# VHH binders against UPF0598 protein C8orf82 homolog, part 24

Target 1, 218 residues: UPF0598 protein C8orf82 homolog, of Mus musculus (Mouse) (q8ve95)
Amino acid sequence: MWPPSGAVRNLALVLARSQRARTCSGVERVSYTQGQSPEPRTREYFYYVDHQGQLFLDDSKMKNFITCFKDLQFLVTFFSRLRPNHSGRYEASFPFLSLCGRERNFLRCEDRPVVFTHLLASDSESPRLSYCGGGEALAIPFEPARLLPLAANGRLYHPAPERAGGVGLVRSALAFELSACFEYGPSSPTVPSHVHWQGRRIALTMDLAPLLPAAPPP
Below, E stands for the ipSAE of ESMFold2; O stands for the ipSAE of OpenDDE; V2 stands for 0.75 times the mean of E and O plus 0.25 times the DockQ between their complexes.

## First folded at step 19 (VHH; framework vhh_lunsekimig_d3)

Design j3 (from r5 with E106P; at its last look DockQ between E and O 0.05; V2 from the best seeds 0.00; counts 0 for: pae E 8.0 > 2, placed apart)
Fold by OpenDDE, look of step 19:
Structure j3 (fold): chain B 218 residues (1-218), chain A 120 residues (1-120)
Amino acid sequence: as target 1 above (218 residues)
Amino acid sequence: EVQLVESGGGVVQPGGSLRLSCAASGFTFSSYSLYWYRQAAGIERELIAGIRSGGSTNYRDSVKGRFTISRDNSENTMYLQMNSLRAEDTGLYYCATFDYSSGYWPTDYWGQGTLVTVSS
């Protein structure tokens, strides 16, 4: 009785395509016109989000607090529908896309399309990070253990919705505040190992590190 | 042995000022970051200020502009100047540091705390 031939479990190496978080890298200046219609009944618009989380028309001459989009409903709609740009159009220059009806809203960013602006309910058991001016409507649970300080550029990152790239930038002001919670050892004075949150000492997981470029964008 | 000893707590009226001290011993003081925590009754201990070995400081928003953390490496002492004190600042204030010399997980060191009471 010959023992049955061992089923070679084809370990389908699911090549986890390391979806390298599409960095807002290549400012190749592309030619476009705001409101252009490449197809009937379709309009294309082009946007930019800065490191503070302010949204602008990409071709705005002045990009400041006065000229940024502030309409809450618009911002919520825009960022809730944000996806990586796989449209075949402007993918290199505008790596993200928000679809709204017949409108294609192309987005590029300085660093990340999701920029966390402030902490909601900081004293509660379930604090949330709000992003891109969307208030409570654009907020995710705060995960202090998953904060990633990047020594290369001095910036702070946090998990973001997967649909929006999975990693968000913590704006500098908020990062500065949160940095008060970081624990630094003498062996590594520039990279914290722990965060102190709500009386708990929590090890930083650094799990976002592989998703970020090791070197600052040129 | 690492020791942290807080002092300077007391009773103060709203709007008043206190200066807390943390005397440290048993380690190379100048090489370590130091922290102030506080714990109000019925509330979890919270970080309120930190000072790195290089002297950079960070503050909790609730104390920003009112509290100042500093250190004197020659005296192995950390300070917390507290101005414009409020009732909500009432609590036990702790000095803390963390030792990474053991490798993977740092050893935490805490003082016994000093009580700050802000009351009219």
Scores: ipSAE 0.023, ipTM 0.399, lowest interface PAE 5.0, mean pLDDT 88
Fold by ESMFold2, look of step 19:
Structure j3 (fold): chain B 218 residues (1-218), chain A 120 residues (1-120)
Amino acid sequence: as target 1 above (218 residues)
Amino acid sequence: EVQLVESGGGVVQPGGSLRLSCAASGFTFSSYSLYWYRQAAGIERELIAGIRSGGSTNYRDSVKGRFTISRDNSENTMYLQMNSLRAEDTGLYYCATFDYSSGYWPTDYWGQGTLVTVSS
């Protein structure tokens, strides 16, 4: 295209702004204070979720089962209001945000913000997966055909609520139990093709694969 | 009281072998899946091998063919036979089991870890 002088200047400013934003985010160390108030009616807090689905303040010195948040109502509120971070603040370091009243609760993740911990008992043929310590209050239908074993990292993934990133991680111990149901071909010993569930042989769709990184970073 | 106690760690040369043991008490051992995790310096714990209550096993690709997990339900003991050891196998080795009987959060049971160092 051959735009007017004003259009060329505007395009150059847009490109410079985009390039400048990426450079600043990419090279700056993340600095924050828990409870900071960048605006008079807003408080900001910073959280981390590990590959076991345990939630911590991001700056906690010790992160293990004893020190994680366990209050059911807090966890349900936190994760039910989770969304991608499009706030213009801390987006590079904290890809997710839970909005609770006037609190902006930033979240970064070891892997995914949703980590499934239980396959809940059901008297129906539609069992449910529970995540992040929320019991039945944080649960979705289990979809065995959409389980994704990712060879690059040895982890298992499942669909998650779209507001929380669309894809969730299956906790390693639960993934191990479910792996007993996988069928592998003789020419594909590390990538299963089917899952056997409730007497049915179900082809894996692999439809989540494009939504995940090709491999974990080195 | 649930207890898991690892033993058998030590220093070996590359290509050597070790056998780790995990002595368990305080629960019905035969009813639970059991796991070996490894933690290298600066890395979070990783699952390397598991054995189900029915005896079937699975392994992380990096150890498959070199490590063998087994259990002896009469002795309440799980084992990890590690052969063809490499420098990258160095780390703390933990046994674990998880109680999912509550509907809220799994209860994690971990041993204290046994150190394996593979160096020349």
Scores: ipSAE 0.036, ipTM 0.525, lowest interface PAE 8.0, mean pLDDT 81
ESMFold2 (binder alone), look of step 19: mean pLDDT 83; pTM 0.821

Design j4 (from r5 with A96V; at its last look DockQ between E and O 0.05; V2 from the best seeds 0.00; counts 0 for: pae O 3.5 > 2, placed apart)
Fold by OpenDDE, look of step 19:
Structure j4 (fold): chain B 218 residues (1-218), chain A 120 residues (1-120)
Amino acid sequence: as target 1 above (218 residues)
Amino acid sequence: EVQLVESGGGVVQPGGSLRLSCAASGFTFSSYSLYWYRQAAGIERELIAGIRSGGSTNYRDSVKGRFTISRDNSENTMYLQMNSLRAEDTGLYYCVTFDYSSGYWETDYWGQGTLVTVSS
């Protein structure tokens, strides 16, 4: 009685399509009009987030602190609803989309759509990273071990909401502040191995590294 | 044996200045990053400044613009110039480095600390 042939469980290697965090790819200049209505009762707007986390109309001539959106409620609404653009419209040029009622708000960014701007409650047991000017309303827990310094471009990254791409940029001023906490060994003078936070020495996990392009954004 | 010896602490009035020194021995000073930590009473130790082997520096926001970290590789000494001192700067200040020579393990080296008291 020959024992029955063991069912080769086809381990469907679910090729976890490494959803490469959609980088704000090169702005193919697309034609659009702010407030355009491709469909009845739908309006489309086009936005840009800079490396400082400031939100602008994409076609703004001047992009500075004066011209950026500052309304907290607007920013909170905008970024809380932010998701990858799978609308079939402007996906290459505006890789992110925020829906607000009948409005489609297309977003492109310089690096990441989430830009961390402030460390909140830094002296507490539960510090938070605020992003894109949203204060406490747009904030996530700070995870110092998961900070990722990228030597290729000199920028610092932190985990961000998955709906917003999973990786956020730490703005330069905040990155500089946090960099004081980095430990560099003699074998790796350009890439820190540890972070010192609240009196603790913590190894950097570098777990975000696979989610970032090896090449600096153009 | 790695040794770090802090000095320069003392009592100073608000707005005053102090210069801390850390004399290092027992390792190739020029090849290592060095750090200043401080610990106030009842508060966890905090990193306040770092200087890399290449000379680049970083500061905690609370001390930025007031404190300056530097090193003299010829003297195996690290310094912390502290200006515009405040009451909240009171604490024990530590010189710190880390040994990565084995590649498999790391060792923390701490000085004994020097006390800085800012009081009116």
Scores: ipSAE 0.023, ipTM 0.469, lowest interface PAE 3.5, mean pLDDT 88
Fold by ESMFold2, look of step 19:
Structure j4 (fold): chain B 218 residues (1-218), chain A 120 residues (1-120)
Amino acid sequence: as target 1 above (218 residues)
Amino acid sequence: EVQLVESGGGVVQPGGSLRLSCAASGFTFSSYSLYWYRQAAGIERELIAGIRSGGSTNYRDSVKGRFTISRDNSENTMYLQMNSLRAEDTGLYYCVTFDYSSGYWETDYWGQGTLVTVSS
């Protein structure tokens, strides 16, 4: 069921050889080759997650729903092994790393590495947010009080596993659906003060705000 | 099976208007929220407008006041009226709906897109 360690990477090598080297954050310049081997028995691959939670090879020419990785076992393995990149390699351009055996899978992100895409069991006592298309296998408890709407970019955030940065992005269509539950205070018509969830009126904690910049750096 | 079919794209001069349609089938149309996404060449796709099952709407700031999303539940059709078009509005426009309860990519439903080109 698990894609052979070489199958996806062999396709990645063919695709990567067709693409020019690319930059990964602003004007920063990064050079790599998909499948490179800096040490014996170690291979390195480079990935990108967009603001919709879709995973791509970092150097893929087209990044859309058709071309994103969708294989459940691959996604679950990739994201469940995600951690901050402390490997000494590519740390500035690829802040996260997913380790799969002897493969280093570097990840950079449009916004956050965790992007919540679906709301599971919304009518139950224990609703959960799933991320990056992983269903129940990539899901965490939904904490409506800890939703963070960020006025600077109009995006919505929620707690995520600490190993993956602690904060995740709610994809825009899901954020639009959840915004129907928001209540705005008289002093802040663009930033909600409360969320109404399952018959309860809950004050937003705003405790995620220090983990996010007020505006992205130029 | 779920099907979303966009139409109404074409070539238009800056300042012109187009009306996009999305014909939907294979699901209870009135129960789902629907969205327009657009994708310009070399740029990631973006949500530009949404309409909930109850009819409430939202818009990306860059299109607010120029674009109007609407739905006709009797015709199973969503619309996007696009006025005061600019070159930056050029792109593929997708009709989208989501089954949020599944958690898997296979329950996100996308049309094939209709091309809008704004050129002088």
Scores: ipSAE 0.584, ipTM 0.838, lowest interface PAE 1.8, mean pLDDT 85
ESMFold2 (binder alone), look of step 19: mean pLDDT 81; pTM 0.804

Design j5 (from r5 with A96T; at its last look DockQ between E and O 0.68; V2 from the best seeds 0.00; counts 0 for: unsure alone 64.98 < 65)
Fold by ESMFold2, look of step 19:
Structure j5 (fold): chain B 218 residues (1-218), chain A 120 residues (1-120)
Amino acid sequence: as target 1 above (218 residues)
Amino acid sequence: EVQLVESGGGVVQPGGSLRLSCAASGFTFSSYSLYWYRQAAGIERELIAGIRSGGSTNYRDSVKGRFTISRDNSENTMYLQMNSLRAEDTGLYYCTTFDYSSGYWETDYWGQGTLVTVSS
């Protein structure tokens, strides 16, 4: 059982047992029931991560700051076990899977499954980006040279764990804060060439660009 | 405790104007960036404007030139002046501030929102 604190998890379990309603977002996409049991003692749940790094049940009617999952232990367990979905089930619609015992937790994303939300120890020699509200438990070294501003969608990206796709999104507000550190060339006002960090002027490597797919539709 | 209280929402016709306010308390207002987000029915929340502690600003392209974010550090208040309002500006408008150094959702602070309705 996932941690009981936070959003609608208990309602989804009740829905799976009693309702058998087979809905998802959009009529033409994919059909599932939260808590479904395709095999004995196996349960399947379906999740969504928005561009702010907040995790929701995929079929939640309202996705906002009130309804997102916030429980630290749950978020750490969910994202630390995230891997590409090779289960043979829902792979096209839910590219990622978080396994917890007998539960298969499918994930689809607005952009990336890893969304960097906070910047830890920014004044130290070892600053870290944390993602999806997980604090130090979901954090990696901040590499300012590898920040990737992508002109096609106006978003900012950074390396992420390989098991979760290798590239993560920097949420809009944090990207706005970091943009104060960017330097633009005289003929390129849309895409910065350098970042200034802790007194150093650092050329952006752009080495993540080949790993990014096209921007997702809005 | 940290509090963010939005006010100034209402019903206006297209082309009209509104001024939103965000009264803040419980933290050192002048040291933090503040943001306006909006959420319309059936779509995801979006950052529409931000203002850093030093006063520099940024806007989403769809509101640039029509909306102006500002802050008054002596009154612990942030504002959003909205001009030339369109039907697509209808939604809940949230005042926010984030403690990026914590890493946890409970130090991301959101107001309860003020409703803006733009209708003929």
Scores: ipSAE 0.770, ipTM 0.907, lowest interface PAE 0.8, mean pLDDT 85
Fold by OpenDDE, look of step 19:
Structure j5 (fold): chain B 218 residues (1-218), chain A 120 residues (1-120)
Amino acid sequence: as target 1 above (218 residues)
Amino acid sequence: EVQLVESGGGVVQPGGSLRLSCAASGFTFSSYSLYWYRQAAGIERELIAGIRSGGSTNYRDSVKGRFTISRDNSENTMYLQMNSLRAEDTGLYYCTTFDYSSGYWETDYWGQGTLVTVSS
């Protein structure tokens, strides 16, 4: 009695569709009005985050430090609720969405919606990266080993909340400060191999590299 | 109160030179990194040069070899020597410093800017 032929479990290779981190791609200029109501009791607003992590109304004529949103509670509310835009509206132009009650806040960004702006408790055992000016309320643990310098565009990246795309941009001034800790080897003068942090020599993992487009954003 | 005051901007011909100054007050100047940003019309503000408290410097590729950032701690003044100026260098130049420890925008300090125009 030959034992029955083992059912070849079809390992459905769930092709993990590499959710390519939705880059703030194509500035297709879409038509919108701030505060528009496509549905009763719903209002839509449109925002922009620059490479410094400053939040603006998208249609602001002047986008500078004076005109950016600075209210901490607003910023915390806005970015804590940030998610990829799957609303069926403006998805190409505004790839992120923050919902606040009856308000739909559409967001586009220059690079990443999460922009790390400050390093909190840098002298402690548990430093944190704060983003978009949200202080301690918008902060994650700092992981120096996971810093990713991208030679293609000269920018620095760090892990970010998954809901916000998983990768955040380190603003240029902060990146400049952090770069002082980088070690460059003779084999790669443009890409650091290690970071010196709190007296430790730490190898850079480069684990975020697959999540970033090889080509600089246009 | 922290104050940053830029000066030295003006109109210059291509290939010309300017020296910008940033006079600082209201903080321990020698302990902070300082930066020059610029903003051209219709373009986002961009970091072009930085100088750490220890004196190490970094530059945007577009200005490397042409611009030199320096600081005089005794005078609480930062400088940007700009040589071989080009039309694309036209813009409002800002001096800035940051307190990275607070996490708030209020600890980002900006001057009013000085205008640099490079035109034939």
Scores: ipSAE 0.349, ipTM 0.707, lowest interface PAE 1.6, mean pLDDT 89
ESMFold2 (binder alone), look of step 19: mean pLDDT 78; pTM 0.772

Design j6 (from r5 with S53K; at its last look DockQ between E and O 0.69; V2 from the best seeds 0.77)
Fold by OpenDDE, look of step 19:
Structure j6 (fold): chain B 218 residues (1-218), chain A 120 residues (1-120)
Amino acid sequence: as target 1 above (218 residues)
Amino acid sequence: EVQLVESGGGVVQPGGSLRLSCAASGFTFSSYSLYWYRQAAGIERELIAGIRKGGSTNYRDSVKGRFTISRDNSENTMYLQMNSLRAEDTGLYYCATFDYSSGYWETDYWGQGTLVTVSS
């Protein structure tokens, strides 16, 4: 009489909380003062990244190439420490946070906090996408197969560091350059199926598609 | 030193036409893609047209069929023919070129801009 050891494997349904990639959609105008100190020895600053990957003070009246942050060390420090904002402060309006010592740098973006701006070593076997003007210090391997053209908004995306949301925007000018390599089939004239890179025909994986909202950001 | 100088801006009535020019110097003009951006008041700068070194072009949807980007490599000049202008086309128009290989903002080159005002 072999006892039926009914080991009820409690399948812990790990509810994979689909971490919906926090889109920068929080247009709620929040009141803040640059350099405010909510706690002793803590200062808070508020930043904005545009679709070109340029970093600004959020309250800057003029946001253009002249007024954006260009200091390499600052940019590298800022974006290398970028993470989703789970501080309990300004999370809806500033979905990303970069910590620097006693400074809390809150960040909102137009689309993605990571914006690819340059293509480094494009003629090499290991090209890299650099983002937000950070040069080699802010760069990841270029994966042409994983480029995602989104027909809904006409923008181009690429994988980005997970800490920064996992998906980055390719700035429009660079996207235009890269689009020269796209192959369009007769079945889908608006969405490429392949990319030609360094003499190779590569199928686009479209694996980032589930991570992007189907609707263009308002 | 790389220089981009825009010209041709002005005031025009709706439905009118303008031709912008961008005179370039300080780099091998024929080897680079060139772009037109515009910035309306209170709005972020946006790419509206690009032309590659090989002459292929792209346009923002809002200007397709109305604007034409072209380049003359012998004159180191890029052009933007703007037809059927609308009030929403009002803004500062910038010429730009980029060296994508450096990774730094210092290799992004912008003109000073030329103002286009479309008003009745």
Scores: ipSAE 0.897, ipTM 0.961, lowest interface PAE 0.5, mean pLDDT 92
Fold by ESMFold2, look of step 19:
Structure j6 (fold): chain B 218 residues (1-218), chain A 120 residues (1-120)
Amino acid sequence: as target 1 above (218 residues)
Amino acid sequence: EVQLVESGGGVVQPGGSLRLSCAASGFTFSSYSLYWYRQAAGIERELIAGIRKGGSTNYRDSVKGRFTISRDNSENTMYLQMNSLRAEDTGLYYCATFDYSSGYWETDYWGQGTLVTVSS
């Protein structure tokens, strides 16, 4: 064991990192075949969602705005049935699962499985954030006080359905637009303290911070 | 019909400069924010600069101080001035604009990209 650095609370480089947690994105390569049938009348498919909120087959060679799934009915079905993967299959590599009839649709993510892409009816007193291209069918109330800017990665987060991990990523372009409403505190020029929304000055709660990683992954 | 067309890509030596253009049509240009994205080989596409309808800007840290985004509403054109180019700036550069109020992928508009190669 290394000597402690005076009065600091802990060493960040301990041999066993107790701060490790299962991340949304699996880091280990896995063996699978799209459409595999481990039992009769069951098929398994494997998907990936990027930081833009675009959904792909996990093994697609090209992942961009042209090749992502865009069919609204499919996206709504997929994401509305998303839940943590407790199936006993591929849990380490694919933390989420969408059960669509006889299909087990495994999902891994660049960041979060919910990525907010649009702000519906922003001039309304009750605007809604929609995610992953699903329009109103994949939308939740916008809660400006609960926006969480994370200094470690420069990304913005917002509450998401609990079944999908409780926290979603705001895609970078939408985060850029919302940043016009931020006010920075006198002691922190890089982390906002307040958001100005619809004529009100609202303190950011930071209540989502415990749901996000606290330590860098190895 | 919304259209975004990038131009100005090419091959340049490290330390050199390029100016990219994004010509826009089919929408009220002055009413929307515009974005530049970059995709290098083998990595995810990333937002590198944005300019709001009112002209305010933000930049990714890796390009801040070297790149300047601007817009000319009379020409319906957005620009990216790239100075002090590095090998790491090599990639496809896309412009984009999004109608956030719809919630559908079909109202997110992208250009086809222009290639920038910084040869060392």
Scores: ipSAE 0.696, ipTM 0.886, lowest interface PAE 1.3, mean pLDDT 85
ESMFold2 (binder alone), look of step 19: mean pLDDT 80; pTM 0.794

## First folded at step 20 (VHH; framework vhh_lunsekimig_d3)

Design f1 (from q1 with S56R; at its last look DockQ between E and O 0.69; V2 from the best seeds 0.00; counts 0 for: pae O 2.8 > 2)
Fold by OpenDDE, look of step 20:
Structure f1 (fold): chain B 218 residues (1-218), chain A 120 residues (1-120)
Amino acid sequence: as target 1 above (218 residues)
Amino acid sequence: EVQLVESGGGVVQPGGSLRLSCAASGFTFSSYSLYWYRQAAGIERELIAAIRSGGRTNYRDSVKGRFTISRDNSENTMYLQMNSLRAEDTGLYYCATFDYSSGYWETDYWGQGTLVTVSS
């Protein structure tokens, strides 16, 4: 009675397609008109987020604090609905899309579409990290251990909503403030190993590192 | 009301020097970090220097060794000493401070800017 041949469970290596966080690739200048209607009752608009987290019309001649969108309700609506652009339109040039009723709001960014701008005081033990000027309405829990300083470009990153790419940029001024909490070891003077937060020494996980391109976007 | 007023901009030749000033009012100056930004034509505004309340400084690599940020808490004034100026340093220079706890753009305080032109 020959023992039955053990069914080799084909471990289907589910190749987790590393969803490479869509980097805001080099803006090949695509032709568009603000407010264009490719379909009846549809309007398309084109936006840009800078490294400060300010939202602009993409074709704005001047992109500064004066010309950026500041309306809180608009910003909240815009960024809460932000997703990767899989519309078949402008995907290379505008990798993100926010749908608002009949409006298609295409978005490109300098670095990340989510830019953390403020650290909100919380009655809770952990502050919240707000992004793109949306105050408490656009905020996530602050995770100091998951801060990622990137030596290649000198920028600081933090986890962001998955729908918005999973990684957000910390604007430079805020990054500068947070950097005061970093601990540098003798072996790596340029990359911190720990963060001191609320009296605790916390090791940086660097878990976001694989989600970031090795080379800064050109 | 928080006010930041930049001064000291002007036209200078390459290799020259300028000293910018930012006069601040309407907040406890000594308790806030202060920042210098600049914006060249057609370029996004960029942070170039920062100084903490305790005096710790940070610089963009492009200005490191040439620019020095400082503050006088007794005068509520921040300074930017710019040496060895280059054409690429041309732009509008802004003084800024931020309330990070509010979460709103309205709590970002900016001056009107002072123009620095480096030309031969």
Scores: ipSAE 0.043, ipTM 0.554, lowest interface PAE 2.8, mean pLDDT 87
Fold by ESMFold2, look of step 20:
Structure f1 (fold): chain B 218 residues (1-218), chain A 120 residues (1-120)
Amino acid sequence: as target 1 above (218 residues)
Amino acid sequence: EVQLVESGGGVVQPGGSLRLSCAASGFTFSSYSLYWYRQAAGIERELIAAIRSGGRTNYRDSVKGRFTISRDNSENTMYLQMNSLRAEDTGLYYCATFDYSSGYWETDYWGQGTLVTVSS
């Protein structure tokens, strides 16, 4: 709730800093109470998403595949309403917000709020990437040319809905499967130049690189 | 139903070796990629080794050269041979497989985990 002088002008720094802080590592210190009511008829809740795309209450004592939220209706509602946190509350520690009626659901994340977990096939359309366990209800077109392997952290990224930051993380297991399709240039043995997809050889655009570690798109 | 059961964890001295097993049932084992994950206290779960249905492998840099993932399709079992163990390898080791085409958490399959402790 402090810093008054540059709050709106420093949004990019806040979001970038929060994303790199990795809240489960113990570097972010925040005081809140789950279900708090700062004003009448309003409740606030605090959540965390890990690099596997699994959603937890931020203060959960154990965070693993057993304890993550799995209810489809809840996950779809949560992530479909996700937006950058411009509420004036907890912006430094929780860069994203999911609004459900009078609930303000703050989100911080290990990397990105959107984590692509599955690749859904469609015979009548291009394949779709789904995220955070939401199946077709949380899915976008797969754009193989826009996959971004980031050497700094060894992770793979893909375009995501702009309201949720514009760029999403491809979880490690899916990234491993997709990496089979990469082709490396003769002068760049650690950074791929092309992806082979459905019989096509496609040059990687790398157009997402400026968005990382920068702020998510508006 | 799909089941994955890990075994082979235990206490070992630094520099020692362990072999983990993951016995699988309830799916066509030879058609799926298999994964080993590790979770240490206070650290989020991480993928450390993977093996495709065709046998191609990949490893996290921190275990490359020390760990070997393998599979025996006739026994529906995946293995992780861990050599030159270090204290930082201590953690709960999970095997996993995923139906990527589903999109739902219920078709991500995990074992219960086997504990490895590397202690002097």
Scores: ipSAE 0.626, ipTM 0.842, lowest interface PAE 1.5, mean pLDDT 84
ESMFold2 (binder alone), look of step 20: mean pLDDT 81; pTM 0.805

